# Designs tried in a protein design chat: VH-VL binders against Ribosome maturation factor RimP (rimP). Part 30

Target 1, 164 residues: Ribosome maturation factor RimP (rimP), of Thermodesulfovibrio yellowstonii (b5yjx5)
Amino acid sequence: MNIKELKDKITDYANIVGEQEGVEIVNVEIYPGGKGLTLRIFIDKEGGVTIKDCENFSRAIEAILDVEDPIKSSYTLEVSSPGIDRPLKNKKDFLRNIGRDVKITTKEKIADNTFFIGKIVDVGDDWVRIEIQETKIKGSKKKGKTELLFIPFNKIIKAQVYLG
Key: E = the ipSAE of ESMFold2; O = the ipSAE of OpenDDE; V2 = 0.75 times the mean of E and O plus 0.25 times the DockQ between their complexes.

## First folded at step 18 (VH-VL; framework fv_zigakibart)

Design X3 (from W3 with heavy chain D54N; at its last look DockQ between E and O 0.40; V2 from the best seeds 0.62)
Fold by OpenDDE, look of step 18:
Structure X3 (fold): chain C 164 residues (1-164), chain A 121 residues (1-121), chain B 107 residues (1-107)
Amino acid sequence: as target 1 above (164 residues)
Amino acid sequence: QVQLVQSGAEVKKPGASVKVSCKASGYTFTSYYMHWVRQAPGQGLEWMGYINPNSGSTSYNEKFKGKATMTSDTSASTAYMELSSLRSDDTAVYYCARDRGYYDWGYFDYWGQGTTVTVSS
Amino acid sequence: DIVMTQSPSTLSASVGDRVTITCKASQSIRSYVAWYQQKPGKAPKLLISKASSLESGVPSRFSGSGSGTEFTLTISSLQPDDFATYFCQQSYSTPLTFGQGTKLEIK
């Protein structure tokens, strides 16, 4: 099992536990740690996540991991709230932040750029549209300072609220 | 050159279903959203929705939810739209149209030739 | 939904005339308007994007202007090939919507 496959599996388990515990899975990270692998799961809920929520979630998912045993080596589990730097990953995340500035990094170049800062103005099922305040597009017949950029979710590597 | 070729005219009875195809060529099929637009006889154009051939994600005009189902086959570079429970007011020409994308999202730069669907008892 | 109100519905003109078609949006859509030409039995053809950007291969006698809620398509000197139906379309937000069309016919 590769890291991607493991991440997908852990995410599935996390979603199951999330449903049971009444919390949203914000992100799952897997990386080499001191004991082998570190699993970091970010959870959220309306009104904020408490320490007790994290403890309950941790116990619940550990129970599943013990039964399913997807990791053959030692690992460390970390459960926490995303805080202010919550990544935007899905439609719900983007919808919650309509009207806010966000910074987005894409997997491929869009008009020779992979990094964008703009205000979320519209959100679809699989895309976000942001208003770029200042644009200079090489080779474009369309000239202007402000543009609406359509970005499919699957083209996004990273997205966060931009405070600046 | 970019081409969108749609299936031929259809004549159906009320209550039946019809599936229209749109075969794309001359570009990377999965790199562009495909929209569907209909035009009733003597009427204007109505946006029905779109499909992202790369992910299979779809979005429908509320007016056509439950009426239209959009799918795609990447191996065949073909988009499909199925209309169910056909009524007389579904009689129209149906177009597939490619979205230019990114900064020009919502602009249709290439169109299929249209497929006439006639619903009559 | 954003409503695009196009006027006039029908326009009669002669070759050489200057003609103007107007499209009004129910709310501000900035410059996110396209104009299409459609001939009988054919699919629409994109003429102008972003309210004023002429598409490649489109004659220079076609021009677009406007921003916010008022938009116009102008043909400076009407040619025989220009008799067709024209549609405006907003690309500002979903659902995408079209004007009802303007049929340009020979007087």
Scores: ipSAE 0.655, ipTM 0.867, lowest interface PAE 0.7, mean pLDDT 93
Fold by ESMFold2, look of step 18:
Structure X3 (fold): chain C 164 residues (1-164), chain A 121 residues (1-121), chain B 107 residues (1-107)
Amino acid sequence: as target 1 above (164 residues)
Amino acid sequence: QVQLVQSGAEVKKPGASVKVSCKASGYTFTSYYMHWVRQAPGQGLEWMGYINPNSGSTSYNEKFKGKATMTSDTSASTAYMELSSLRSDDTAVYYCARDRGYYDWGYFDYWGQGTTVTVSS
Amino acid sequence: DIVMTQSPSTLSASVGDRVTITCKASQSIRSYVAWYQQKPGKAPKLLISKASSLESGVPSRFSGSGSGTEFTLTISSLQPDDFATYFCQQSYSTPLTFGQGTKLEIK
């Protein structure tokens, strides 16, 4: 089965599950990834999609995929909100995502790192402030601490919502 | 060495304007936010706002919106603050102060010497 | 706005005394507090950042502590050069705010 036909089938399954789980299907992507195919299904709902929404949808769609078995090779299933590949660039982008995790790559090293994952806690006209867990730093003994990092937009190479 | 040098004292009449300068040296001017802090005679310190010299973006303490205008000239490594419609209660020493940024945002590690603005008839 | 309240407003002490200045925040600011020293006619000088981090060149007799809403600046053995006004300042959120100051005077 060609990619277009597979995409159509997966979209049909996704729409059925979406009606059941109370989410909309925004897009379905199928592309080569790793040792097989990657299925990426974008879901949305009024008020925004949570991690639990993605988990519930994933579980339900996997059950259908197990029964219908439309993909004979190995595959990876990814369920995401729309725009996961789009960068966050301005105040409105970050404000829309306050309280959510973001991954940010910076132009220069900050405490020996250029890559950060943290929760958006505050946003100004040209900066974002994120809450970072320090326990992910190798060799650190300061378990469980969080710290606020202020990043001007002009220091950001790329920022994206991080769902896990 | 980092240094912030401010313009000299000013005496103004009510209703006039004044523009205070803060010339930076010893560091990359556009890499650090510049804040302004005022201190009325015999009083404490009061944060007025900041400018990002890289972009010209500003943020003001609500108390000073419409009173203060912060700008910068990157070619001269100089920050400016203009006070308009001066009143006697604008009499104060005005400081520029450099923000460390990142994990140390909001800590002012270098200060100008202060500019005294006196508003009297 | 986060209100920073210093205590006392004026403190009289002698050389050699241990001095403690307290700063209370109107809400939790974790450890996002700075302490500044200001002498007459001079700009403030940063002594301590992040509640307890001593700035380079600041004598070890100065120390800071606290988290949440209550913070202290301590001078373990007061020297003549330490008579000044001290300010706490929160860096947790805008507008940035200072305490009203504590004037440390010679007894």
Scores: ipSAE 0.733, ipTM 0.885, lowest interface PAE 0.7, mean pLDDT 89
ESMFold2 (binder alone), look of step 18: mean pLDDT 94; pTM 0.960

Design X4 (from T1 with light chain S30R; at its last look DockQ between E and O 0.29; V2 from the best seeds 0.58)
Fold by OpenDDE, look of step 18:
Structure X4 (fold): chain C 164 residues (1-164), chain A 121 residues (1-121), chain B 107 residues (1-107)
Amino acid sequence: as target 1 above (164 residues)
Amino acid sequence: QVQLVQSGAEVKKPGASVKVSCKASGYTFTSYYMHWVRQAPGQGLEWMGYINPDSGSTKYNEKFKGKATMTSDTSASTAYMELSSLRSDDTAVYYCARDRGYYDWGYFDYWGQGTTVTVSS
Amino acid sequence: DIVMTQSPSTLSASVGDRVTITCKASQSIRSYVAWYQQKPGKAPKLLISKASSLESGVPSRFSGSGSGTEFTLTISSLQPDDFATYFCQQSYSTPLTFGQGTKLEIK
């Protein structure tokens, strides 16, 4: 089993536990640690995640992992809240932040750039539209005009709320 | 030459369903969003929603959620809109319209000829 | 939702007249406005995009202007073929919305 496949499985288990515990799975990270693999699961809920929520989730997910045994090596489990630096990954994340400034990095150039800061104006199932204030678009005669940028989700590497 | 050809007029009873088709030609079907717009008799234009034929992703006007279902068949280059639980106030001409651009989103450069749906008891 | 208020609802004019139609948005939409022409029994036709960009094949007597919340469509010299209903539309955000339309009729 490769890391990608493992991540997918862990994510599936996490989602099941999330539904049971009343928390949202924000992200799952798997990386090599000093004692084997480290599993970091970020959870969130309306009103904020408590330490008790993390403990309950951790116990629940460990129970599933013990039964399913997808990891043959030793692993460390970390459960935490994403905090202010919560990545925006899906429609729900972007919808929640309509009207806020975000910073977005894309995997390919859009209008000769891969990094954008702008206000979320609109969100679709598979895209976000942001209003960019300072688009020094190299080569564009339209210096200084606010432009709406259409960004498909599948072109986004990273997106976060930008506080300025 | 870009063309959108819609299915013919429909007459339905209240409570029934109707499915309108929009066959696209003259361009790559999956490269453009397809929108649906309705126009009640003597009224203005109302945006109903869109479908991305490539991904199947849709977005509906809240007004038409539960009323309209948009689908597409890439093999047939055809977009579909189904209206359920028809009422008299669903009587209108329904248009499919192509979005002009992927990144220049929100302008309708080509339209179907429209499909008249009449709901009467 | 962004409301587009179009005025007037009906406009009577003669051939050769200068005609102006106005559209007001409930909030700033920058320049993301389109204008359409619709004749009876036909689908709308895109005339202008981005508030002022004339579409290919559209006569130069048509022009669009405005930004923010106020937009105008102008026909410099009305021709017989121009009698129709015109609609503004915002493309700033979903749901996409249209003005209620302006019927341009012969005086």
Scores: ipSAE 0.618, ipTM 0.845, lowest interface PAE 0.9, mean pLDDT 93
Fold by ESMFold2, look of step 18:
Structure X4 (fold): chain C 164 residues (1-164), chain A 121 residues (1-121), chain B 107 residues (1-107)
Amino acid sequence: as target 1 above (164 residues)
Amino acid sequence: QVQLVQSGAEVKKPGASVKVSCKASGYTFTSYYMHWVRQAPGQGLEWMGYINPDSGSTKYNEKFKGKATMTSDTSASTAYMELSSLRSDDTAVYYCARDRGYYDWGYFDYWGQGTTVTVSS
Amino acid sequence: DIVMTQSPSTLSASVGDRVTITCKASQSIRSYVAWYQQKPGKAPKLLISKASSLESGVPSRFSGSGSGTEFTLTISSLQPDDFATYFCQQSYSTPLTFGQGTKLEIK
């Protein structure tokens, strides 16, 4: 089956699942990857797509793909929102993602760290404030304490939505 | 040794303007936000706003929009606050104060000595 | 705007007394409160950050506590140098706001 026909078939499956899961299908991409194909499906909804939305969609579409077996080789399934993998650079980027977890690398050490994971809680014209909980880096299991960290944009090397 | 040294007292007539300076030493000037706080005679403290010396970005308390203009000169390690269209109720002591930043945002660890601005006819 | 309300406005006490000053926020500010001491003709001096963190060089007789909406500054054994005006300030959101002050006077 040619790539265009496969894309159409996958899109049909995705639209059916999208209605069930309450998300819209933005795009379907099929690329060579590793030993097989990479199948990338972009989903969206009003208010933004959550990790749980991606997980639910992935589970449902995988079930159909397992039964219908339209891809004879091995494949990798990726489900994401259109902007979830883009770096956050300015006020608009951070505002769009308020309430989501972000990973931020800073130009200088702040309390011995240059890497932070936290939830975006407030955004100003040149800064973001994130809520830091137990770190998911270095295997920490400590729970319960939260801190607000104020980071000026010009101290950020990179920032990206963190999905876990 | 962190130090904030402000310009001297000013006596102005109504309608004039004044520019207060705050010269920083003993630390990297562009690494810390600078705030301005006023204290009218016999009154408490009132936050006026801040400037980020690294970017020039400012935020003003709504009460002082149009009255105060905050700038900085990074080559001189100096913050400025200009007050325009002075009235007698602008008579106060004006302080610059350094914000510690990051986890300690909004805590003023170093203050200038204050600049008294007196507005009288 | 977050309103910070201090009580009392004036407090009379003697050397050696234990004194407390209370600050109430109009909404939860978690622990984002500072306490300052101001003597006549001088700039404010930061005593406590984050409700309970004592600043370096501040005597251990000063302590702070509280979270949410109510915060307390305590001086365990009042010294002559402690007669001053005290301000709380929230650092939770802009505009940053101060309490109206508490003047601690000798009895």
Scores: ipSAE 0.723, ipTM 0.882, lowest interface PAE 0.8, mean pLDDT 89
ESMFold2 (binder alone), look of step 18: mean pLDDT 94; pTM 0.959

Design X5 (from W3 with heavy chain Y102W; at its last look DockQ between E and O 0.52; V2 from the best seeds 0.00; counts 0 for: pae O 2.1 > 2)
Fold by OpenDDE, look of step 18:
Structure X5 (fold): chain C 164 residues (1-164), chain A 121 residues (1-121), chain B 107 residues (1-107)
Amino acid sequence: as target 1 above (164 residues)
Amino acid sequence: QVQLVQSGAEVKKPGASVKVSCKASGYTFTSYYMHWVRQAPGQGLEWMGYINPDSGSTSYNEKFKGKATMTSDTSASTAYMELSSLRSDDTAVYYCARDRGWYDWGYFDYWGQGTTVTVSS
Amino acid sequence: DIVMTQSPSTLSASVGDRVTITCKASQSIRSYVAWYQQKPGKAPKLLISKASSLESGVPSRFSGSGSGTEFTLTISSLQPDDFATYFCQQSYSTPLTFGQGTKLEIK
């Protein structure tokens, strides 16, 4: 089993536990460290994740890992909330943050730029629209002032809430 | 030149389903979102949703969730709209319309000729 | 949903007249408005985008103006070919919505 396959399995287990515990799985990271491998699982929920939520999730997923035994070496499990710098990766993430400022980096140039700061004003299944203020976008027919920028999710490298 | 050619008129009974096609030509099919808009007799225009032919991702007007299903076939450069559980109030002309682009998202620069769907007992 | 209220619903005019159609949005939509012309049995045709940008091939007698919540389509001198139904549309947010239309008919 390679690291990708392991990550997929852990993610599947995490999702099962998430459903049971009423938390969302934000991300799963697996890397060398600690007692061999470190499994870091980021969870979130409406209203915020408590320490107790993390403890409950940790116990639940450890129970599954003990039974399924996908890891043959020693490992360390870490469960935490993503914090305010949580990456926005999908529609749900963006929807949760409508009305907030975000910074977005794209994998390709949009109007000669790859970095944007703006307020989320609308979200679709595969796109986000942000309001950019006082930004002159090169190549745009709209010169200066406030513009709405349409960004497909598949063009985003990273996005997160911006606390300007 | 850009052309969108839709399938012919349909007459269906209540409870039936219908699938309308929209064949695109004259441009790269996967580079533009395809929208669907309906118009009931003597009424205005209603936006139903859009599909990204490249990814297959869709976005529906809440009003048409469960009623309409948008799909596409890139090999045929064709978009499809399926309507299920047809009722009399589904009687309308259905249009496919191409979206112009990112900064101009939501503007429909090319339209199909429309497909009349009639639902009657 | 953003409601686009178009007025009037019907407008009778003569060739050579100056005609104005208004569209009001239920909230500010900046300048994200399009105008379409539709003739009987035909699909709508895009005339104006971004409230005031005239599309290629559209006669200069057509113009659009407005921002925020009020928008207007103006035909400076009505021609026989202009008798049709016109629709405004907002592209600010989903769901995309249209005005109810204005039927421009010959007086």
Scores: ipSAE 0.186, ipTM 0.699, lowest interface PAE 2.1, mean pLDDT 91
Fold by ESMFold2, look of step 18:
Structure X5 (fold): chain C 164 residues (1-164), chain A 121 residues (1-121), chain B 107 residues (1-107)
Amino acid sequence: as target 1 above (164 residues)
Amino acid sequence: QVQLVQSGAEVKKPGASVKVSCKASGYTFTSYYMHWVRQAPGQGLEWMGYINPDSGSTSYNEKFKGKATMTSDTSASTAYMELSSLRSDDTAVYYCARDRGWYDWGYFDYWGQGTTVTVSS
Amino acid sequence: DIVMTQSPSTLSASVGDRVTITCKASQSIRSYVAWYQQKPGKAPKLLISKASSLESGVPSRFSGSGSGTEFTLTISSLQPDDFATYFCQQSYSTPLTFGQGTKLEIK
């Protein structure tokens, strides 16, 4: 089984466990590390993932992996929540990060800028709306006022949580 | 120079469908969301939804899901709205409207002239 | 859904009068309100965006104000061309919603 086919199989198992444990599967990564393979599964849920959620998921997925035995070499299993530095790409990514600051590079210039930092305040079917301090808006005559910027997903080159 | 020109008035029987067109000119069609707004006789304005012409993505006011279908033809700079299973209470004027977007999202700066759809037996 | 309630529903006024139309939102929408003018048989025309920003080509006798839940459209000296129906509309969240309209009639 090649790594691509293994990743697909592990993802299937992870989705089954995710449904049972009440978590979403954000990503599955398989790469070389240590004694063999490192299997890293990112899980999430509304309200945030707890340490207990990760532990419960780990136990459940290990049980399936033990029975199905799809990885013939030794491996290390890691279950964690999504990293803050990972790109935001779709509606679920932005929804998961409502209330956090994001940095976004756009395909088009808006008020002479293609780079924006603001707090995610609303997410629609194909857009995100971020709150930007007006002192950072080109041409603004008012300081200290915030403004909402509507950004269609298909106009985003890259989006990432911003920590300051 | 921006102009939105809609297709002509339609008279339909209940149960039929109608497809209203909105041809845009004077701007880059894919740079702006296109919205549809209806106005029943003697009534106010009601937002129906939008299409992002660049991606084809749509979003509908829940009241019109299953009734309205919004599409676009980028090569013709034209947005379309199809109404299915027409009833008498679908009788209205239907407008396309351009969304300014970005910092000014949700402000309709240009409107089509309106298309009257009359549903009568 | 955010409900926009206009008052009055009808307003009778004479050329030269100062008129004020009020719009109330069912929740705070900050300043994300637009005002439109619509004449019989015509499409609406955008007059004001962001509560107070006058659109290009709109006469300076039109002005808007307000924030939070209450907003006003003011015409400082009514002209014959201003007799129309006026709508407020919130752009704060979907679904986008309009007020029920205010018909401004000659007295």
Scores: ipSAE 0.736, ipTM 0.898, lowest interface PAE 0.7, mean pLDDT 89
ESMFold2 (binder alone), look of step 18: mean pLDDT 94; pTM 0.959

Design X6 (from W3 with light chain S31N; at its last look DockQ between E and O 0.59; V2 from the best seeds 0.70)
Fold by OpenDDE, look of step 19:
Structure X6 (fold): chain C 164 residues (1-164), chain A 121 residues (1-121), chain B 107 residues (1-107)
Amino acid sequence: as target 1 above (164 residues)
Amino acid sequence: QVQLVQSGAEVKKPGASVKVSCKASGYTFTSYYMHWVRQAPGQGLEWMGYINPDSGSTSYNEKFKGKATMTSDTSASTAYMELSSLRSDDTAVYYCARDRGYYDWGYFDYWGQGTTVTVSS
Amino acid sequence: DIVMTQSPSTLSASVGDRVTITCKASQSIRNYVAWYQQKPGKAPKLLISKASSLESGVPSRFSGSGSGTEFTLTISSLQPDDFATYFCQQSYSTPLTFGQGTKLEIK
């Protein structure tokens, strides 16, 4: 089994456990570690992930791993929340972060820009609307006006919370 | 130049369905949201919803959920709206309208000529 | 839903008159208002966006103003071609909503 296949399996197990534990699987990482392989699973849930959530998840997934035994070598399991570095990928992610500043990189230029920082003010089924500072048009004295920028999700390469 | 050309007038009986088409030209079809707006006789304009032709994602006014189904064919640069279970109060002119997008989202800069749908017994 | 209350419903005026149409939003929508002109049997035409931004090709006698909850469309000197129905529309949030329209008629 290659690492990719293993990752897929672990992800599947993680999703099963996630559903049972009421947490969302954000990401699964597998990399060489001191004891063989390190499995890092990022989980999240509405309202935030607690230490207890992580512990419960860890126990549950370890139980599955013990039974299924997909890893022939020793491994270390790490379960954590993604924190502020969690990529925003879908409506749910953006909804959770309404009112927060985000940085967004787009696939194509929007008004000659592909990078935006702004506050999420509205979220639709397939778009996010962010409040950005009006780009100072050279020669315009209009200081301090904000604009709302509508960005379809499919135009976003990456988005994440911005702490300034 | 940007043009939206809609299908011709339709006369339907109650309970029937109708599918209106909106053919876009003069711009990249997938780069702009397409909205649908209806106007009953002598009445104002009502926003029905939109489709993102690029992703196929749709969003409907709650009032028209279950009534209207929006689709698109990117190869034909055509947006479609199907109305089901037609009633007399569905009699209206239906417009497709292009969304300007981004900073000007929600503004309809180009419109189809409208399609009259008449529902009568 | 945001309700756009447009007034008056009908307005009679003469060529050369200054005409004002008002639209009131049920909540603050900043400057996210459009104005459309519609002639009989035709689709609406975008005149003004962002409450005050005149669209290309629209005569300068048209102007828009307002922010928050009150908005106005003004025609400084009415021309024969201006007799039509006008609609305000908010683009602040979905569902997008229109005013009920103002029919501008010849006096």
Scores: ipSAE 0.766, ipTM 0.926, lowest interface PAE 0.5, mean pLDDT 93
Fold by ESMFold2, look of step 18:
Structure X6 (fold): chain C 164 residues (1-164), chain A 121 residues (1-121), chain B 107 residues (1-107)
Amino acid sequence: as target 1 above (164 residues)
Amino acid sequence: QVQLVQSGAEVKKPGASVKVSCKASGYTFTSYYMHWVRQAPGQGLEWMGYINPDSGSTSYNEKFKGKATMTSDTSASTAYMELSSLRSDDTAVYYCARDRGYYDWGYFDYWGQGTTVTVSS
Amino acid sequence: DIVMTQSPSTLSASVGDRVTITCKASQSIRNYVAWYQQKPGKAPKLLISKASSLESGVPSRFSGSGSGTEFTLTISSLQPDDFATYFCQQSYSTPLTFGQGTKLEIK
């Protein structure tokens, strides 16, 4: 079968296993590598994917591949999470990262800033709302105040998970 | 000198449609979301949804999905709301309202004068 | 959906009175509350944003307070121009919702 048909089939198997293992399938890649084909499956879940999640997924998908035998050549199976440095672009990207800190650069100034770091607290059809802390004044008794910033997706140049 | 001027009152029969306009002036039209709010006779205020004039993106209160369609014409600085398949209980005053956005999202600082839509048979 | 419940529904008062209108949210909404004044045949007018921030041109006899689930609008010395219907509104999440209104009328 051609690569397109194989990718579709592998994706179907991956989605079945993902439902069973409580993970989402982000991407399936098939390319030449080493002695044969490399199958790379990216999985994700809220709170992040653990090594155990990858191991459980790998074991389950390998069992299906052994039975269905869709690949004639030898192959290498790689299961990993998507890179933390992938940009957030659409509603689903932001929804998957609710509760995480994000860094966002905007097309125009908002209160004299175009760069923001905050926690994703809500996501709408065309916007994200992030929680930002007010900068404390040195020597002040005033504690930092948080406020919510509403950012339309079409005003975002770049958004990415922020690690610190 | 922000101003929102709406189209005039409409009297319609059940089953018809109506398109209400809201012309903005005194500010950059594409910089602010435009919302629509309904007030039936003797009743309170109901949020219907919004349009982002910069992108054309819309979002509707579930109650009005399939009933209302919101559009805009950026070259005319005008927002529109069309109501379809009118029923007598669609009789209300319909307002457009500007959202301040960003840190002040959801606060309606300027309102149109309202458009009365009367549906009678 | 976040339900905003105003009380009282109708309030009778005299010029010079101090009046308080309350608004309760069905869940915590921090300080994301607006108050509007509406006179018959007119569009609502924004009085207060962020629970306590007085809008430009609004008389200082108006004030707002509260956070979480309970919010108040206070008029410290009622004037004849203040007889109107008042609405609270939450801006915390969609769908945006209004209280049912409080009609402030002259005794």
Scores: ipSAE 0.756, ipTM 0.906, lowest interface PAE 0.6, mean pLDDT 89
ESMFold2 (binder alone), look of step 18: mean pLDDT 94; pTM 0.960
OpenDDE, look of step 18: ipSAE 0.761; ipTM 0.926
ESMFold2, look of step 19: ipSAE 0.705; ipTM 0.852
ESMFold2 (binder alone), look of step 19: mean pLDDT 94; pTM 0.960

